# VH-VL binders against Uncharacterized protein AF_2093, part 43

Target 1, 226 residues: Uncharacterized protein AF_2093, of Archaeoglobus fulgidus (o28187)
Amino acid sequence: MDVEIVEELSKMLAGRKAVTEEEIRRKAIRCALKIMGARLVGIDAELIEDVTCSLIDCPITLKSLHFSEKVKIGDVLFYHPHVIKPEKEDFEQAYFEYKQSKKFLDAFDIMREVTDRFFEGYEAEGRYMRKYTKDGRNYYAFFSTIDDTFEDVDIHLRMVDEVDGDYVVIVPTENELNPFLKFFKQYSEDAKRAGLKIWVVNPDEKTIDPFIGYPKDFRLLKGFKN
Below, E stands for the ipSAE of ESMFold2; O stands for the ipSAE of OpenDDE; V2 stands for 0.75 times the mean of E and O plus 0.25 times the DockQ between their complexes.

## First folded at step 23 (VH-VL; framework fv_cilgavimab)

Design n5 (from m5 with heavy chain P109Y; at its last look DockQ between E and O 0.90; V2 from the best seeds 0.72)
Fold by ESMFold2, look of step 23:
Structure n5 (fold): chain C 226 residues (1-226), chain A 123 residues (1-123), chain B 112 residues (1-112)
Amino acid sequence: as target 1 above (226 residues)
Amino acid sequence: EVQLVESGGGLVKPGGSLRLSCAASGFTFRYYWMSWVRQAPGKGLEWVGRIKSKEDGGTTDYAAPVKGRFTISRDDSKNTLYLQMNSLKTEDTAVYYCTRSYDFSKGWYLDYWGQGTLVTVSS
Amino acid sequence: DIVMTQSPDSLAVSLGERATINCKSSQSVLYSSDERNYLAWYQQKPGQPPKLLMYWASELEKGVPDRFSGSGSGAEFTLTISSLQAEDVAIYYCQQYYSTYTFGGGTKVEIK
């Protein structure tokens, strides 16, 4: 469980010379989905915190990457392995990931709030994946970014068949349309055929819109902005 | 390798306009901030202005002597930085360099420079 | 704006001897959060664009010989060339990047 997620996260970060805690946490959630699938509904914040800390402070397996050294640049704290000296390009990459990770993590509770309001009247459970249940219908909502969803598309396609119900990925708006256009061009037909839904939350306006797919419960359609 | 190539320089009369271009290659242009720096013949370096990446807001800042007359823009689909220069003055005569930076929350140095393009404002 | 003042304006140094260039800012460029000085040095050879030499006051850019060193903190900085070579003949500029960008006036280094 914990060990498997840490080992998968270490594979995902293999070769990285500098990272931030925020990047590790965002990617830990993705690894937890990969390892646990629908069981992620039962996972508390504590597991993700433990996984994140294991790569920085207290390794729980010998196979774990360990980013034991700290470097602060501006207001951002970076971590790197003890024996490795990161170069400026390594910090540039880590900072890019930090900005994406912080944007996602800061928007996470808002995206959950908006999605809970969209599913008003449904019973809800879970944190990183929320299960919404009403009248024998289940919706499993996983929170991500469109760029991460592009990278993880095969996992999300698998999840459509794995959950007992409908599977939707909730992503925040982006400052530019390119990531959505990139996903649409390459994967929109595969997603539609499989029944994968991707909905977009604007965290500032607290609205939700479909990008790919509509709910089977037509009464939910009134909850979309458009 | 990182390359920045300026173009569009030339001779222009005072009060005229000119648009400079900077073609970028060898890096993911849309992730970086870009600046223009100028150097009058025989003089030192003077920062002209900067444009942030769209991800960081896409906003611009200008040095006082050019504010209101110069406009920096970028086209990320063409990997190109632009400088629109209006109401040109003799003191704008300089070699104009395109330079690259990045945001580390506080600031980042100018790590790559183009070869420059000469703008001459005379007559 | 943060004003950057360099001294001397020009410097003639014999081959193999030490060259020292000073740079002073009108306010501190030390950021307390990361304890870094947001000060860069650039080298410009005749007919060429400037090239980044150092950043954070004392960190050498990749490929820069270790005869170049930087020191100082806050508002006063020094660039030192420990043993001047022929290829080091250039104009050197300091630059703050604490708040937008400003350059010093430059220091021309020549062989005596």
Scores: ipSAE 0.581, ipTM 0.808, lowest interface PAE 1.4, mean pLDDT 91
Fold by OpenDDE, look of step 23:
Structure n5 (fold): chain C 226 residues (1-226), chain A 123 residues (1-123), chain B 112 residues (1-112)
Amino acid sequence: as target 1 above (226 residues)
Amino acid sequence: EVQLVESGGGLVKPGGSLRLSCAASGFTFRYYWMSWVRQAPGKGLEWVGRIKSKEDGGTTDYAAPVKGRFTISRDDSKNTLYLQMNSLKTEDTAVYYCTRSYDFSKGWYLDYWGQGTLVTVSS
Amino acid sequence: DIVMTQSPDSLAVSLGERATINCKSSQSVLYSSDERNYLAWYQQKPGQPPKLLMYWASELEKGVPDRFSGSGSGAEFTLTISSLQAEDVAIYYCQQYYSTYTFGGGTKVEIK
């Protein structure tokens, strides 16, 4: 299982000359969803840590990428493969990914907490994917970014069909509306047709609002700010 | 290919105003910090100011000589950088260059420059 | 504001000879976090915009000939052209990007 995730992550990072631990972690979660699906509910932080380590300090397979060299720029630690010297463009790209990853990872616990409060009265389990259960009704909540959700739309559509219940992707607010507009323009109809739900958490205000789709349990609607 | 094209330069009277534009292409404009650098005729390079990416707050910094008179802004939807120059002085006469940078906490070097646009402040 | 001082103001060097330009900053531009010097060098030829030559004090920009080299740390830096070529005639500027941006006064390099 770990190897499969590592290989998937390696494919995702193929061609990259510089990365950060934050990026690896963010993308490892995405790969875990792809490989494990609803089984991700039972996964703790150890798996993600192991996968992350496998790309940096403790490779577990020869088929995976290995970013064993460290380079610090500013306050950010970058990793790159042996015998490859990243160029400025590589670091720029990595830094952008770092910022996005850092934002997501920093908001992760808050998103989970806000979502837990939203599902008040439900039994909850899971870390990277939360399962909420009440009166035989299940909600599966996966935490991501709108951009990553866009890239992984096929995975999320699959998840809607895979889970025994409703499937919702929780994403944090963005500084710009463009990422949301982009998703809406391209995938809103598909998402609605499939029953995919996307809700947005504001980590600063600790609020949650619907972007696409509403909960079937009408009692939950009051949990939205708007 | 990265391109920066300045426009809006010209002749203006002291105390007048002028707005410069910089059209950017060949890169994801919204991710980069942008700066204006000027060069008086026969003189050296002088940093004018910068604007951060919206991701990094979109804030601006200015050199002391232009602070309070010049305003830098950006329209990411148009990939355009602006420099509004008010209360122009003769010493503001210079070629104004648009340039891009990136930040890794403290800053990054200026790797691409436009051809510049000439601003002449004269009576 | 960090003040950058270059020396000399002008330099005449014979073709094939070494050219050395010095740059001093009023305070250190070495960042303790990454131990990098936030110092760049630019080349400007007549009628052209500046061109990035060197960054992090000693890293050559892509496409720049290896006859160019940078050295120094903290507040003292040097740009060296090991063998001056005709196309190297230009004004060279150092710049700190440790705190905003400030340029040196420039050094005009000519052929003797």
Scores: ipSAE 0.749, ipTM 0.874, lowest interface PAE 0.6, mean pLDDT 94
ESMFold2 (binder alone), look of step 23: mean pLDDT 94; pTM 0.958

